# VH-VL binders against Protein NifQ (nifQ): the designs that were tried, part 7

Target 1, 180 residues: Protein NifQ (nifQ), of Rhodobacter capsulatus (Rhodopseudomonas capsulata) (p20629)
Amino acid sequence: MLHFPDPFATGPGPVIPAEALGFILAQGLRECAAGLGPLTARLGLSGADLAALRDRFAPGLELPDLDLPRPEAGPDQQAIETLILWRAGVATPEARWLAAILARRSMETRHLWEDLGLPSRPWLSGMIAHFLPGLAAANARNMRWKKFFYRQICSDAAFSLCLSPSCDDCDERAACFAPD

## First folded at step 15 (VH-VL)

Design j1 (from i1 with heavy chain K66E)
Fold by OpenDDE, last read:
Structure j1 (fold): chain C 180 residues (1-180), chain A 122 residues (1-122), chain B 107 residues (1-107)
Amino acid sequence: as target 1 above (180 residues)
Amino acid sequence: QVQLQESGPGLVKPSQTLSLTCTVSGGSINSRDYYWSWIRQPPGKGLEWIGYIYYSGTTKYNPSLESRVTMSVDTSKNQFSLKVNSVTAADTAVYYCARETIFGSITPFDYWGQGTLVTVSS
Amino acid sequence: EIVMTQSPATLSLSPGERATLSCRASQSVSDYLAWYQQKPGQAPRLLIYDASNRATGIPARFSGSGSGTDFTLTISSLEPEDFAVYYCQQRSYWPYTFGGGTKAEIK
């Protein structure tokens, strides 16, 4: 098992997509170790996808739960995953894995970049720009990502999961576009 | 084992709408792990991806056909369908439905229907 | 869209010979390239995915290689049933695109 540095101690610098995924895996592994559930459930991927992700970005890394199936997902998670896949702009496995991970981690309670175990929001944005360029382009105003996801699924006719006012009518609109 | 089968009229008049249905057996289309696609092949020509539909009804179309194409899914019947509007002779082709695995053992089109010829003619 | 170019258009060989088919992408598609075999009156059959992975049930005589923009399908020793049309396909970018095909015919 590789030891990852404290993501919150990492200063600003160029975003390295492979390292970003390393942070995400590390966060998932910490949560597994804490007894919060299998890695598949923590990241929203099957063991097969986790294995493939590892082989691509962190070869040799020992991961648990690689024999487990894809975990179940609630309707919000499904909607966000579907949205991200559709907006990704690419069809690569990396994009798909990240879509699933982002959707699953959006179900947590903190800022998305925090729950992903990333050092900062720019890390998240940089990772998204790299693997999901269409999604990055869709968030041209740099809205906070979790809020962006929910706004999209609430406003899109294909996703009638929630009642959401328009951004112009939201009294917390400024918070959605707060600085990093 | 998963099987796909195309069905629909083999003859369509110009300017009319081509309608096809793909029936899936041996597995459910109501899954997060698959895209369900239509692909066509004009006689003696190559393959053209038309688009996919997801279990939730989300679609993505080839820009070359987007303005004329509509796909739908019926999970209760384990079917998904293709409509192509305002057809011309250029739309004469064998139409295939196919499955793509997008999660798990990610693979491209590993299951295909046998294809159905649709001829556009007066 | 990504343009996939296959060469040669026609490959005339005898059973037992080695076949080498080329596929070029207009820009990098990483290793996310698939090869299909199509016989007359049949649907395409997946042979290779991710440039070099054989699909289930595909004989060992079929192999794929390459990354980025240049890919190769090799049939080490042609069997009579291998004479068909072969297509490459990229799945990195939307829309998915196929090559124009290479017809392997008996010499």
Scores: ipSAE 0.896, ipTM 0.961, lowest interface PAE 0.4, mean pLDDT 93
Fold by ESMFold2, fold request of step 23:
Structure j1 (fold): chain C 180 residues (1-180), chain A 122 residues (1-122), chain B 107 residues (1-107)
Amino acid sequence: as target 1 above (180 residues)
Amino acid sequence: QVQLQESGPGLVKPSQTLSLTCTVSGGSINSRDYYWSWIRQPPGKGLEWIGYIYYSGTTKYNPSLESRVTMSVDTSKNQFSLKVNSVTAADTAVYYCARETIFGSITPFDYWGQGTLVTVSS
Amino acid sequence: EIVMTQSPATLSLSPGERATLSCRASQSVSDYLAWYQQKPGQAPRLLIYDASNRATGIPARFSGSGSGTDFTLTISSLEPEDFAVYYCQQRSYWPYTFGGGTKAEIK
């Protein structure tokens, strides 16, 4: 049986990477039910991609909005998505789905693991290590993920990558300290 | 429906630069949803992926060619291009451009150009 | 890089026979494997992606199976137009790699 970790526990709980995608879908569904927008807009994927992701990771889960196209994205979302695609280290569909999801949910204001609906920050890092191993390796200092994304893309251009280890050398300095 | 067409010289001398362009019609290359690739095939041999370019200008190249390859995108002409420098006879091949869908029904190379033979000979 | 090994190199069969083509990966590629058909003088044509999904317009006689490292393309009853070269390709890891091909020819 799968088990969800307690975010207040002092030891590591069981992180099951495939179950992380179930939590992410459930969070999107809660936001749809709360009137915040269609599932495609909450997760940054087309209905076709959501159906394929569901079929692989949460078979049988009913999803709305599966006939909708992929939503447009602002420049910060596009930059983070491009970064994750480029650094993923693998070419798999789940790496591509997660690039879109992580970029979209990074536009929200809470910690990234919270806005993904994950049980804890270790769930986020475990999911990334499993599905996006190149991205995990690139965050060798174990920075919080939104902070890492913004430090990597700190520039005056939405699609530019900042290779500096410090945001002091980048044009988007304020975004580098956003919570994740 | 999208179509891809390669163009460029069919004969290149050793040590020179091979330069090819792929013209895309029926769709825009300025899209988050596609990678645009070059793939080559020596006559009578198998296929070798050269690399892709994304609309953002980011690229990934096959490590076997990475030191000699540059790709570029020109969104105003709806084209993407390949340069292979310092060519030898081993670079003689049919060169294909191809599209990969990376979002919105993820699909490997579903559209290919017809291919263009480039011969490297003195 | 991931080495893709196809067997047999040549498959000699008659129209109406069942063809079975093998593709093996040097490490697991999950089910992210594609099959292409290439006829003389033409570009490759996508047949199967993600191990078992037929591409648009591909006849039902083509089917794919397998996961991990071992994959199979089956043509249930060969038609004259099916005599071509078949390539597998993994898309789990960079760089993308293709198998060396299986030539299906009329015996």
Scores: ipSAE 0.840, ipTM 0.913, lowest interface PAE 0.8, mean pLDDT 88
Fold by ESMFold2, last read:
Structure j1 (fold): chain C 180 residues (1-180), chain A 122 residues (1-122), chain B 107 residues (1-107)
Amino acid sequence: as target 1 above (180 residues)
Amino acid sequence: QVQLQESGPGLVKPSQTLSLTCTVSGGSINSRDYYWSWIRQPPGKGLEWIGYIYYSGTTKYNPSLESRVTMSVDTSKNQFSLKVNSVTAADTAVYYCARETIFGSITPFDYWGQGTLVTVSS
Amino acid sequence: EIVMTQSPATLSLSPGERATLSCRASQSVSDYLAWYQQKPGQAPRLLIYDASNRATGIPARFSGSGSGTDFTLTISSLEPEDFAVYYCQQRSYWPYTFGGGTKAEIK
């Protein structure tokens, strides 16, 4: 056997970016079943967008709440969504859905890949590189994604080193090069 | 029903700044769900996307015009605006404002203003 | 940026005939392509989005097909009001780009 494992592969096998959206939908469904709210609220998308996303990435999957509108978002969620839309590098529906999903799930407390239901951190980075290539390029130093988002959107009045796009201005430089 | 209407001077002298405003009625521009675009069409020619502005004030411009173009949004007036600096005869066109839905059944430009001819002359 | 090439430049047909309009992208745009109709003195009107989805209120005689780089708008039986200019537009990449147009005119 002369094959060396993909350094980004963990969990159920190699990263397959198109399958990441299926894991995200499954996580939202688990949270609905646990009574945490409608699918639209868990993923930050309207029922219409969820149906379109399902049709593309998980055809035939039954989804609840498809008649519900997009939920309201607080300021941090809106700012992260705006950042991702602006930095995406493409104009595709996938990039727009992911901007909303990534922003909404960044409001949760665990690691972003966990709160997305992804098998591992490499799945998050692989998904972003595939669907949001401009965003991937902007995080060239491989900062953890939620930390990257907050640094990009924060004000000078909060965390005086905010808005730095690189780890060179970061007191936690060693942590900035850790795998996402 | 959402309606868009362009307003501004129809005649601009070379080297001056072209300024247009789009007034939106029947819906709010203070929304996460839409991009607000300017698109122009020289007489007898095709369409050129100029750029969009989002409710947050973030913009994206066509690289062909980026050095001369600014857009702004005024959510209190439900308006967004276009400025094109240092105009020449090549900027003579019908200018349209248009809406794009980016969330909630993502669709391309489904609402357009009537268009306004801006002539660059003299 | 993505160059959109439409052909033919002019399509001369009679009412009742089938019209076939082509649009080619310089690189893949997936199926994120729109078609617009424009009549003299009017703004463009959205006909088709995502290559094949008919916009609200568009008659069934309009259909779109294709993916990647090659796309087609078909009007199954031309009505008098269909003689207009048609533009395609890709929506995958910034900047958005339009084709040069196909004019459908009475033979």
Scores: ipSAE 0.856, ipTM 0.920, lowest interface PAE 0.8, mean pLDDT 88
Fold by OpenDDE, look of step 22:
Structure j1 (fold): chain C 180 residues (1-180), chain A 122 residues (1-122), chain B 107 residues (1-107)
Amino acid sequence: as target 1 above (180 residues)
Amino acid sequence: QVQLQESGPGLVKPSQTLSLTCTVSGGSINSRDYYWSWIRQPPGKGLEWIGYIYYSGTTKYNPSLESRVTMSVDTSKNQFSLKVNSVTAADTAVYYCARETIFGSITPFDYWGQGTLVTVSS
Amino acid sequence: EIVMTQSPATLSLSPGERATLSCRASQSVSDYLAWYQQKPGQAPRLLIYDASNRATGIPARFSGSGSGTDFTLTISSLEPEDFAVYYCQQRSYWPYTFGGGTKAEIK
């Protein structure tokens, strides 16, 4: 079984994208084990996608639910996924998988990096910079990622599926650019 | 099985707009798992990717053609279309529509239309 | 954009011979390289994807190898129906780009 480092034992070292994905998988597995749903539904990927992701970043890792199809997604999740794919700057499978994962986990209630199971926000930003360089560049002001996603899908005419208020109407706008 | 078929005029005059439609059968365009692309091939030359359209209408174009290209999708008809404005002789080519699978069994262009020749001539 | 260079431009061989086609990318495209076969009057057909995976229905005599910038398509023993033009394509970066093609012709 893949050994994941203790997120509380690691210092402020450089972010390793493969390790970040490991944390994400670990979080999904914990939730699956807790009975919150299949791994596919937790991460927004089909069993086939999960298997391919595993083979690339965590070979030998046993994953459940690899026979399940891609789960359904609500309008906001679909819009965020589409946005990330469009902004990615690359067309790699890794970028696509991460786009799906980020979109799905944005539907959770905490900070995105928390719901992904990452140790901190810099881990998320580092992972995005690596796999989704175009998205990283688009967030030049270092906005909170979930807020950034909603701002983009709410303000861009190409993404009309937004169900959330615009950033201009948000009473927490000042917090969107809070330091890490 | 999935099939793609291009349709449109085979002759276009210079400065006019080239318009093509791709009809998909045996599968739905309304899916999160696919990009629907246009690719062209001038006679005796190689292949050039024009762009893709997503089921939601989101598009991405080749920068070399972006200023002249527009794509649209009609999920009700299971079709997507290509327009190229201000055509010249350089736009004479066989135009293909193709499907790319971007989730699941991620593959490049695994399904193609038979292609349609569009000649730009006065 | 990523420039894909194929060599040789033309490959003259006889049935039963081994064919080796080269594709080079101007920068690393990882293993996200595809090969297509195109016969006269037909659309391209996917042969190999992810540098080494055969597409559905593709005979075992076709194989792909390489990563980064250098890739190879090998036809272990040419069949008469294999004489065609072959294109490589990268899908790591937008826009997608194709090589100029290698024509496999009968000697």
Scores: ipSAE 0.862, ipTM 0.939, lowest interface PAE 0.6, mean pLDDT 93

Design j1 (from i1 with heavy chain K66E)
Fold by ESMFold2, last read:
Structure j1 (fold): chain C 180 residues (1-180), chain A 122 residues (1-122), chain B 107 residues (1-107)
Amino acid sequence: as target 1 above (180 residues)
Amino acid sequence: QVQLQESGPGLVKPSQTLSLTCTVSGGSINSRDYYWSWIRQPPGKGLEWIGYIYYSGTTKYNPSLESRVTMSVDTSKNQFSLKVNSVTAADTAVYYCARETIFGSITPFDYWGQGTLVTVSS
Amino acid sequence: EIVMTQSPATLSLSPGERATLSCRASQSVSDYLAWYQQKPGQAPRLLIYDASNRATGIPARFSGSGSGTDFTLTISSLEPEDFAVYYCQQRSYWPYTFGGGTKAEIK
């Protein structure tokens, strides 16, 4: 049975990719309890998707807001979500759920692994390597994930949502406002 | 209720371009929650997935066809389209459009058009 | 590309009999396997997804099982409308691939 992990703990042991989903759910629940919005809005998924994700990775965990629809997303969130879906390398439900979660949490201001409630960056990279192998392969240089996402959407013609008119300018600007 | 309907020419000459359109009714194609696919079936044979298009215009194609295939989406007409270049007799098939739900109760192809036969012949 | 192999190619049975259809993947597809039914002149109809979940409106006589590489569709007691072609499809990997089909026909 999966126990609800404490995402504020550091160094909880070796990276176990499936347990990363537990940390992510725990972070979303803490934000709901703090009044920051419904779980669907914190994680970028509908209640139906959250229930299915819970059933696979945290069976028995009580979740709020399972009757709510998928929230709207701004252009950067949509672009990152589309990038992750396209790069995932697999077609699994897990890859789709994580595309939405990673895109939504990339809109927060801290390091992506922190805003996901993960213990460290290796937990984020291990989770991505396991569930999103194509995305992991595309970031072979192990760039910080938010920087990688913004660099990709700024340099791809289909995703050109950067604040700069050139690839070089976009890369510099992405590093300035997209930490991790 | 969502309905999909294929349209396009039933006869195409070899080396020409096959063009089909799928019209979606009862729901919007401009959605983050669905992939819109083309699937074909040669007479008396099995099914081959051709590719999907997303509302954003991003696509993924079957590697067996990707050098000859282009898909597009027109959200204002609630349509998505398929082009297959340089056709041969091997491209003779019933062509289906289909919806896949990728968010909000993830489901494989639950809605299909009725299919349209395209014959490649001189 | 994941090759999906279905057996038997043809299943000759009478109404009321139990049908067992097999689908084998060339690599593990987890449990992300769908089954479709297709009658002549019609589009395929989704029966089972994620190996064992019945799609909306599918009768309980249809059941699916398996994981990894080996999957089974069972029709517990064939009805006249069940004589059709059945396809499996994996949805773990791009490109999506279908099996070659199993035709259930009246003996």
Scores: ipSAE 0.836, ipTM 0.908, lowest interface PAE 0.8, mean pLDDT 88
Fold by OpenDDE, last read:
Structure j1 (fold): chain C 180 residues (1-180), chain A 122 residues (1-122), chain B 107 residues (1-107)
Amino acid sequence: as target 1 above (180 residues)
Amino acid sequence: QVQLQESGPGLVKPSQTLSLTCTVSGGSINSRDYYWSWIRQPPGKGLEWIGYIYYSGTTKYNPSLESRVTMSVDTSKNQFSLKVNSVTAADTAVYYCARETIFGSITPFDYWGQGTLVTVSS
Amino acid sequence: EIVMTQSPATLSLSPGERATLSCRASQSVSDYLAWYQQKPGQAPRLLIYDASNRATGIPARFSGSGSGTDFTLTISSLEPEDFAVYYCQQRSYWPYTFGGGTKAEIK
């Protein structure tokens, strides 16, 4: 079951993937409440997928916009989603949902973990390790995730897009995308 | 209303390449919501997943066949294809194309072609 | 790969009887297990997905249960049209794998 703990909790304990999803949902809901768009558009999932995700991890949680279809995605988002799905290492619905969410949230302007509403980057990495073990393995050097995604879609022959991420609101952009 | 239909030669000689095409109607291949798979069934035996292709052209193959299999997609024709190189008698099977829904209402293979028998023989 | 084992290989029953088919996975596949029915000369037809969800148009006499490694397909009362081969399939891990099938035949 998903919890919505204090987003500022920084306990040294292991990352709980289900709780991470709780943070993500909470962030999406906050953005909805702020009028930024429907939950489907905020997280890149259809109402049906959101409902299924809820049923799996947070039964009884009321979610808005469950009647809406899957939102459209730009080329970058599509490419990242495709990459994550392909690299996931598993074929579970959880992996697929997370792939869509990660791709969608990568379109935001801060660090991915921030835009997901997670407490820190280790939370993101821990969640990915659990649900997307193949992706975690592919990022063995612990590259920042947005950077990793874009480098992957640029270097992989299976992908034709090589654009820069939208990180205009991040003052650490230069450091984040510094050459290796 | 989605329909899948396999097409291609029913006879292939050993060491040659098996080529099949799946034509999809009643729905678009160009969708983020589906994997398009090939599955085969040797006569009197079970089912073997060969691989899938995504609308973007990304593929995943069964490791047992990966070295010999290539899939492609043509969104303009609403088709996807399978090639199996260096075929042997062991590749004789009914070949099915199928759709898997990976987003929306996630389901396994709910739409299948009728299957096409490919016999590998001299 | 995940090995799917079905039992029995053949099930001989009469119309009206209850059929119980088993499927075992070599490791946990959660509840992401599907059942298919295949009649001679036809493609497989999805019966059950996610272990217990009936696909659209599937009669209520078909039911699925189980989670992890052990799954069961039950046909409460066999109809003549139910005599066919049944396959289970896991979709948790790549590659997707099917069981060897159970043939339900008329006694």
Scores: ipSAE 0.898, ipTM 0.962, lowest interface PAE 0.4, mean pLDDT 93

